# VHH binders against C-glycoside deglycosidase alpha subunit (carB): the designs that were tried, part 31

Target 1, 368 residues: C-glycoside deglycosidase alpha subunit (carB), of Microbacterium trichothecenolyticum (Aureobacterium trichothecenolyticum) (a0a0m2h8p8)
Amino acid sequence: MTALGTPIQGVTLYSFTRAFHGREYDLEGLIRKTAADGFGPGLEIIGFSSFRGFPAIDDAYAGWFRDLIDEVGLVTTSLAVNADIGIHRDRLLNQDELIEYMTLQIKAAAKLGFPIARVQISIEPDSMEALAPIAEAHGVTLALEVHADQYASHPRILALRDRYEKVGSPFLGFTMDWGATVSGFAPSLIEAYRRRGASEELLGQVVDLWNTYYEQGPPADQADHGQRFGSFIGLAARHGRPDLGIDFGINGTGLFGPARVDDWRTIAPWIKHVHGKFFGIDENGEEPSVPVRDLVKLLVENGYNGAISSEYEGWHWNYWQSPFDIISDEQAVQRSAAEAAGSRMITDLAEARTQLGAWLPNTEGAHA
Key: E = the ipSAE of ESMFold2; O = the ipSAE of OpenDDE; V2 = 0.75 times the mean of E and O plus 0.25 times the DockQ between their complexes.

## First folded at step 12 (VHH)

Design u4 (framework vhh_6qgx_2; at its last look DockQ between E and O 0.34; V2 from the best seeds 0.00; counts 0 for: pae E 4.0 > 2, unsure alone 63.4 < 65)
Fold by ESMFold2, look of step 12:
Structure u4 (fold): chain B 368 residues (1-368), chain A 119 residues (1-119)
Amino acid sequence: as target 1 above (368 residues)
Amino acid sequence: QVQLVESGGGLVQAGGSLRLSCAASGRTFSDNYMAWFRRAPGKEREFVAVITSSGGYTFYTDSVKGRFTISRDHAKNTVSLQMNSLRPEDTAVYYCAAYEKYFGETDYWGQGTRVTVSA
């Protein structure tokens, strides 16, 4: 066994998207709130939606950002970057154009002080391999996100893991997204459906259907995935609510992944960053749909010393609770879980900076 | 202002074919699931078909499975429904809808296009 891990507490500003879109907070305000409310020390930001001119970041703006981070006492962990080849409305990016676009984003991550770029699942293994020397040159770890409807043992993820092993670069890895390991349909989403007039009978059957698929585990193939999606649509129609069928299907087969906690062992050595995705906190102070305690225990027992960015996804439907309170409550669960596993979450800034530096690979390049 | 506009409806004999189209304007729906619903006179809307944002997965209500095909063209920002082996019970107003990924409360509807299948 390895020594117990001490994951770093953190948050992704994605959690506060409604406050940002609603202009309640700008980027600086969210960063200051993150520090003031104790959600750090780790900070993850979505690049293209947050930074003016991204990925073209001028030096003065980067200086302002780094000064702000130092002022409020946070440590930048991961920058979410865009790997979608459909970024242009009139055509798709080719391989060389994708590599160029990713290179600009890697450089932006380095300039802003992020040692990790979280990469979307859409990128091909050949592209990840081509990016490895670029990542090394800039000291930025590329961590491809494994999230629903993917999972650690998915053939595509295993192919990527095998490519990482052949390439041998410590600058390639994965971001573990807890949305792949959901053990219960989110009660806050059930409440949102209730507020839209769904009957208790329908809601009970949605949960029962999802539990049936949960017991079966991840879909065996794309046809199975499609049949599950169709089953949710059919359920809604049988209750006279065809308007809810797509919602049930999208969430039940796409957002709430039924992979087991232990599935993550398949890629554990390559996990560089964690999205602590969750959907709400109940009246008992627990996350009822994501097995946070078991996931933290797994990470601790496998020696994980990177950051866990709490990632609140329930903001899409939950208009009656503060996302800031929900993040605070979920982080309390993480801290409690780490203690129960015989370890702790790192909440001290200086300790987080030292540990993150030791966790991630070192560079000697001329531009590092 | 976001708008979905259906076209291609009309009168067709049983056993015939018809192709419906849905054009989106006001935004790109490349990240949305796109769906067709229908409403027969005196009935509620019922789901017909859906295609995922990637275009790689399609799902159909049982009564049209094997006869209808949903497809999309990201470049044209359109979704289509090819309807083969039409039956009188397929008579309805057909609606195009768009659903946000992870956004179960938000959807958009077209105004509908009428399909009448004669015996």
Scores: ipSAE 0.198, ipTM 0.615, lowest interface PAE 4.0, mean pLDDT 88
Fold by OpenDDE, look of step 12:
Structure u4 (fold): chain B 368 residues (1-368), chain A 119 residues (1-119)
Amino acid sequence: as target 1 above (368 residues)
Amino acid sequence: QVQLVESGGGLVQAGGSLRLSCAASGRTFSDNYMAWFRRAPGKEREFVAVITSSGGYTFYTDSVKGRFTISRDHAKNTVSLQMNSLRPEDTAVYYCAAYEKYFGETDYWGQGTRVTVSA
């Protein structure tokens, strides 16, 4: 039996997007705030949104950043990188261009001290295979994000898993995104639509529609996803609110995924990072739309020793509650869940650093 | 940064056809939703059509069903709107829109292309 995992408490700065864009905090300020508020020790940052000039990182800046991280007492976990294959107007990037583009970002991750690069779900198995030696050369684990509308047992994800197995590199894995396995719409989202004038009837039907899909299971393929997407659009239109239709579709299929928690067991050995995506904490201190406790338990039971980066995405619509307070409360749920599972969340910086260094592959002793 | 540029608008006689195109640049659009909107003179902007990221599903406003076809060319990173059997009431500035995630207004808009349908 696999030893119980001790996940590392963490946060992604993406959770604070509103504050960042609102210029309430710059990057340094947000990092300091994150540390001060105890959301660490794990820290994930989105590369393009947070680092000016990304993926070009000069030595001085990298040094400054590393020093800052050390100063405030955090450990970098994952850098979210992008595959902007549509960077050209007239064509998509070819394979070589994509590899080059990704290589730059991997190098940036390494330079900044991130042991993991979160890769977008759009990346294909061939590309991941091609990137494996590059990742290894830089000591950066590539963790492709499993994000709604896909899920762990989705054919695409299984294809990636199979390729990982074939390649045999410890530097290839997944970022588990909890949005793929939610249990319902976030109440705050429903409230947000209500505030946009959606009728109770419409809201009720939107919820019912989602629940129907939840009972059916996640979409089998992209066509099925599209049909479900369209059904939300149609529903809104029938109620005289076509302006909400696309939003319903996006959220109902692309943000709130209907896969079951146990689905993650399909790829559990390859989970290298976790986006603890959530949307709100209720008056009882629970996340009503994300089965956080079950997800943490699953990770613990599968020996996960990586970071869980709390990813608060309620900020898209929730302007009336502080993301800082909500994240604090959500991390409390994680801690409680880990304890209930016979383990704990790691909140000590030194322990987090040691565990992460031991748990993730590195290039120590490898031939340069 | 994402940029959307519409083209293909113009003057056409009722019953005629136009093909609008929207070229996207600046980032990947393989995982977003693309839509067309239009604003007729004196009216508010209205939804026309949407296509999913994979192109697997399309949805149209009722008034254009059977006449308009939205499509995507991923290789060219473009979204198109084939407009057949055009009517004077289709006269509008047509806007391309991109949706990424997850709430509120569209993430990206084009500048629009004018379509005028004469009687």
Scores: ipSAE 0.066, ipTM 0.586, lowest interface PAE 2.2, mean pLDDT 91
ESMFold2 (binder alone), look of step 12: mean pLDDT 80; pTM 0.820

Design u5 (from r5 with Y58W; framework vhh_8h63_2; at its last look DockQ between E and O 0.26; V2 from the best seeds 0.00; counts 0 for: pae E 3.0 > 2, unsure alone 64.2 < 65)
Fold by ESMFold2, look of step 12:
Structure u5 (fold): chain B 368 residues (1-368), chain A 118 residues (1-118)
Amino acid sequence: as target 1 above (368 residues)
Amino acid sequence: ELQLVESGGGLVQAGGSLTVSCAASGRTFSDNYMGWSRQAPGKERELVAVITSGGYTWYADTVKGRFTISRDNAKNTLYLQMNSLKPEDTAMYYCAAYEKYFGETDYWGQGTQVTVSG
């Protein structure tokens, strides 16, 4: 209650995916841009999409990367790694092969200077347990992402939490994704549907349907989730727009998670990194879909000292605004929210480096 | 990467039955929502049926009661059983896998032609 957290401001380059894949920026240019625009000091990068040949990283390339990071004044926080068991064309990975694949990525994270590997939700508790000694050996914390359509108190997440407690490794935890705690259907997505010709009647009913599910909270089980999905499809079909039905369903039941802010308390001690997922900024400078202020307050009050990586997801549909301006505005909300909670966001590079090092375990204690 | 290949299309007499299949390769599809869409020449692609990872099914009104979607996760295979076929069901049938965490379908098959005559 007394020791307020002081989260570190940061960004994930995922926020700028269209600029990167559209080749407006290469990796170096994007890193320089994000530093110049003040989105740091924290930096998260997606390994597979950003580093060619990933997870095979040679020493010269890693040296170049670390030198670049030091030059521009950032601190690497999290490397998003791939837990997809379908990386082979002709078969799925078994558990031993998954462990080997993850080991290569943990080593790559260490080599590139990332103290956290953000792991996809698909990995199972037995696999996370098997990875713990490997993570410890390389000084890389494994932070499994909790995102929609899951949530902190979801049975699968609680099973992982309970396993982490039994294993007792400080190198296991979670990445908190704010997409699990959405409080309103994103207005920018509604605008995108409008630009695709959706009628105002349909749009109003999509929002009303989502609000109905929001008031009910997360689905009770897979059957309830599926029924919600089907309701969005049926709604689109009733308006003569079955072409929008899957999109409504995926976003309404998968991207916009209706869990409540305080649900995160159930895993708060294990949160090692935060994806500050959001979908836009309105004319008042606020995020209308994600309760950013309440989420930052919860993190501060629970002593969170890690990074919050702003993660703009609206780039999938918003072609009329700059993602760089949107990130700047969202980070201003985070800073204001932390101050209102009696704390602050760390924006100073040296302070961020010191605090991140103190926040996360290191190999010296774990290797003994 | 998930890859989808449809099969089982062909020529069927009106009133007959046909099953089309979709084999997934590259990874397990058990967590994906799956679906069938169809496109007749000169028409927009239309969603026909969806099955979720938990087994919930949805059908377009034009096929409800006649078509059955199912999945066999152990075989990474999706099925569409089509009964009481009508000439209006003639179309290219596409298998799709939907990521329940994102707003766009990443995976589509190349399609299998179903032609209903008579």
Scores: ipSAE 0.312, ipTM 0.700, lowest interface PAE 3.0, mean pLDDT 88
Fold by OpenDDE, look of step 12:
Structure u5 (fold): chain B 368 residues (1-368), chain A 118 residues (1-118)
Amino acid sequence: as target 1 above (368 residues)
Amino acid sequence: ELQLVESGGGLVQAGGSLTVSCAASGRTFSDNYMGWSRQAPGKERELVAVITSGGYTWYADTVKGRFTISRDNAKNTLYLQMNSLKPEDTAMYYCAAYEKYFGETDYWGQGTQVTVSG
């Protein structure tokens, strides 16, 4: 039996997107708030949305940022990077340019002190292979996000896994997104639809439809997935609300994934980062739509020593509850779950730094 | 911000084939569900095909077996291959990027006209 993992408590600033966009906090303020509220020690940030001029990061700014992180007592875990091949209006980036663009972002991650770059799900195996030596050179682990509507045992993900195995680089892996393995619709989402005038009958049928597919398991193929998507569209239309159809479909197939928790075992050795995606905490202090406890247990049992970045995505529709409170409550569930699994969540900064440095591959001097 | 520009529309005879394209710029659409809708004169806009971020597809019953939606993330381009075209397929075809996850504004192109002669 592999030693039990000790995951590091963390948060992605994406969870606070609404507050950020609403200018309630600037980046510094949000980082300070994150630290003060005890959501760390792990911190993930989205590069383009958070750092001005990204991926061009000057030395002074990097220094400032690192100092800030140290001051507030956090540890940077993952930088979310993007493959924006359409950044120019006049033409698209070719493969070489994409690699170059990704390289800039990898360098930025390294410069800012992030040991992991979260890569978008759209990146192909060839690109990941090409980026591997660059990642190694900078001591940055590339963790491609496994995000609904895909899942760990999805053919595309397995293809990536196989490429990783072939390449043999410890700097290639996955970001596990819990959205791929939910257990139901978030009650807050249903409430949001209710507030948009959806009938109880429609809502009940939407939930039942999703549950039906959940019981069946992930879609067998593209056609099956398409059929499921369409069924949500059709359901909305039948109830005189075609305006909700695409929304139902996107959420029902693209945000709330029907894979089972154990599916993650397929790629567990390659999981380098975790998006602890969740949508709300109920009156009992539990996440009713995400099997957080089972997911944490799985990670512990598989010796995961990386960060779990709490990713609150209920903010898309939930305007009536504080993301800060909800994240606090969700992290409590994580801690409880880890304890129940015979381990714990690391909440100590020094321990987190030590463990992350030992657990992730690094290049000497890469972050200097 | 994501911009969408459709192209490839034109006049085609019944039974013919046509491919329309949607070029995206501003950012990648890799995380977006993408779709084609069409609007015929005097009719409401109707959803024709959708492709998820993961590449799974949905088709309206009226076009199943004839149309194929695909995406090339490397080219940031969405396609709709239309085979066995019928006069009833005559419409302005619009490309859409559906924004995550709740009530967000979708992105639309200006459309490309497809005319199928009988």
Scores: ipSAE 0.134, ipTM 0.616, lowest interface PAE 1.9, mean pLDDT 92
ESMFold2 (binder alone), look of step 12: mean pLDDT 80; pTM 0.809

Design u6 (from r5 with K100Y Y101K; framework vhh_8h63_2; at its last look DockQ between E and O 0.41; V2 from the best seeds 0.00; counts 0 for: pae E 2.6 > 2, unsure alone 63.9 < 65)
Fold by ESMFold2, look of step 12:
Structure u6 (fold): chain B 368 residues (1-368), chain A 118 residues (1-118)
Amino acid sequence: as target 1 above (368 residues)
Amino acid sequence: ELQLVESGGGLVQAGGSLTVSCAASGRTFSDNYMGWSRQAPGKERELVAVITSGGYTYYADTVKGRFTISRDNAKNTLYLQMNSLKPEDTAMYYCAAYEYKFGETDYWGQGTQVTVSG
């Protein structure tokens, strides 16, 4: 790479899902809280869980939202959208219907001011190709999320990359999710299992089993994936805790992806957004499960100038720590990592706005 | 939102067979790990069988060799074929869809009663 990247600091409101669904905050209150706590300037929102009636967004609501964002001093980066073909009660969507549903969500992203729509991993290459002219017409980049149990060099992801090369649209890309490149089972999840009565012997064996699979790397195929899942279930059953088997299986094979950091180079030119997935911060102020410092170094060295949305996922099991403090601590790790790599994270609103505009395709830019 | 509806429960004589099914709506479950659990009166819910998105199956020891879990992704439907039924199999049978998330986001049906008599 000829120039070091300066990633933009940001957060996804997904990190605060318990506070939102527990009604400690409504959407406005949560946006104000996250701005006040300094988690911006970048902001990602999950459309279908945050906006009532999504993807139908009326003009007055969109106006209110954009005014709020301007007031609190944030930059909208990515809107998470849904590509599920099973949304109808009586049938599965065909391709034309999926394209129509995605078009409505692209329009919602544009109306709300998001230049990126993060697309779910389930969408097929033909559908992404069909969406490219629609994305261009609305000025919204489609960034398909790559997360566990997939990874950058996964055959399905390579098929999408090959299609992106053929199509040649700058409005197609990927969202890099750090959960695909985990290097350790999350200690806070082990603590959660302990609080559910798991013995220390069982907990040690869960970690050992995951480490065995980590040494092997990603599963070779779907059969290998299923065998790993069954091994976690069997482990729980052998310790008299079959009630924990599903949790072990899902988390061990579906949440903690064992691909290596350098695997991301396979799709680096198409990375438009980053989910800075993480699971906790230890007593030394470090993330013990996700190699944050190596991941930030990779992004800096590859010239990445987009946003990193810190994405705390430990809220599913961690009821004893504040997610707001955890996000603050993780973002400090990111800033320190960027400095160590000879660069910095962008935390200034005006600078973030300028850089994001330069990073993403924008044929609607008000000049030739 | 994913919704799961079980059907096919009923009364069956010991040694008999029964198939229960679970229809999903609101979205496809093709990416989900799916399962059956059961709960007898006064007992804890017990995992019966799991099938992964790729078709790998797991069975509790108490049903292994007698029960078969399967899925038809084209019909968005999960099945449990129960053979050689015993009175101990009497329970409410629940369908579950597991997301790639800690178990707090799991989806459960309302259940279908299976009663095995001597």
Scores: ipSAE 0.329, ipTM 0.667, lowest interface PAE 2.6, mean pLDDT 88
Fold by OpenDDE, look of step 12:
Structure u6 (fold): chain B 368 residues (1-368), chain A 118 residues (1-118)
Amino acid sequence: as target 1 above (368 residues)
Amino acid sequence: ELQLVESGGGLVQAGGSLTVSCAASGRTFSDNYMGWSRQAPGKERELVAVITSGGYTYYADTVKGRFTISRDNAKNTLYLQMNSLKPEDTAMYYCAAYEYKFGETDYWGQGTQVTVSG
């Protein structure tokens, strides 16, 4: 029997996108707030959106950042990096240039002290293979995000898994995104549509439609997924609200994924980071749309010792509740779930650092 | 921000074929839902086709079987192959990028004109 995992409590600053964009906090302020509110010790940051000049990070800035992290008592877990081949208007990056671009970001991650780089779902197996030695050289684990509308047993993900196995590098893995395995629409999303004037009948049918697909399981193929997407658009149109159609489709098929929790077992050994994606906490202190408890249990049972970065994405539509309060409540659910599974969430900084350093592959001096 | 530039529009005879393209720049293309919409004179803009980040497709009933939406992530380009064109397909065709949020912040191109003569 595999030893039970002890996941590390964490948060991604992406959860606070609204506050950041609204200039309620700058990066430093947000980091301090995150620490002060006890959302750590794990911290994930999105590179391009958070660090000016990214991926070019000078030594002084890196030093400042590391000092700040130490000062506030957090541990960097994952840097979300981008595979933007369209960064130039005049031409697109070729494969070699993409690798180079990714290399710069990997170096930045290392320099800033992030042991993991979250890679976007669009990256192909060949690219991941090519990046493996670079990742290893810098002691940075590449964790490709499994994000709806894909899921663990999705053919593309399995292809990546198989490539990982073939390559045999411990520096290749996945970021598990909980959005791929939700159990229903978030009530706050439904409320948001309600506030946009959607009828109760329409809302009921949207929910029923999603539930129908959930019961059927993930889409069997491209045609099936397309049909599902279109069905949401059609539903909106039939009710005289075509303006909601794309939103229904995107949320119904691309943000709220219908895969079952157990699907994650397919790639569990390769999960290096977790986006604890969620959308709200109800009056009972539970996440009604994301099976957080089951997901945490699965991670614990599979010996996951990495970070769970709480990723609140209800902010896209929820303007009436504080993300800070909601994240606090969600992390309480995680802690409770871990305990129920015979383990715990690590909330101590020193323990988190020790465990992460032992659990993830590293290269001596790579993060110096 | 993601910038979108459409191209490939023009005049074509009924029954003919045309491919329009949308070049994306400024941000990651591959992670977005992408789509084509069109607007004819005096009509509302209507969705023509959508392709997900995973490559799944949707088509409006009016174009099913005739149009094909595709994407080349390596070229950061969205395509719409239009076959068996009809005068009713005459419109300004717009490229759109969608995000996992309400459509208010979607990205649009400036459009490319497609004219089908009878």
Scores: ipSAE 0.300, ipTM 0.721, lowest interface PAE 1.8, mean pLDDT 92
ESMFold2 (binder alone), look of step 12: mean pLDDT 80; pTM 0.804

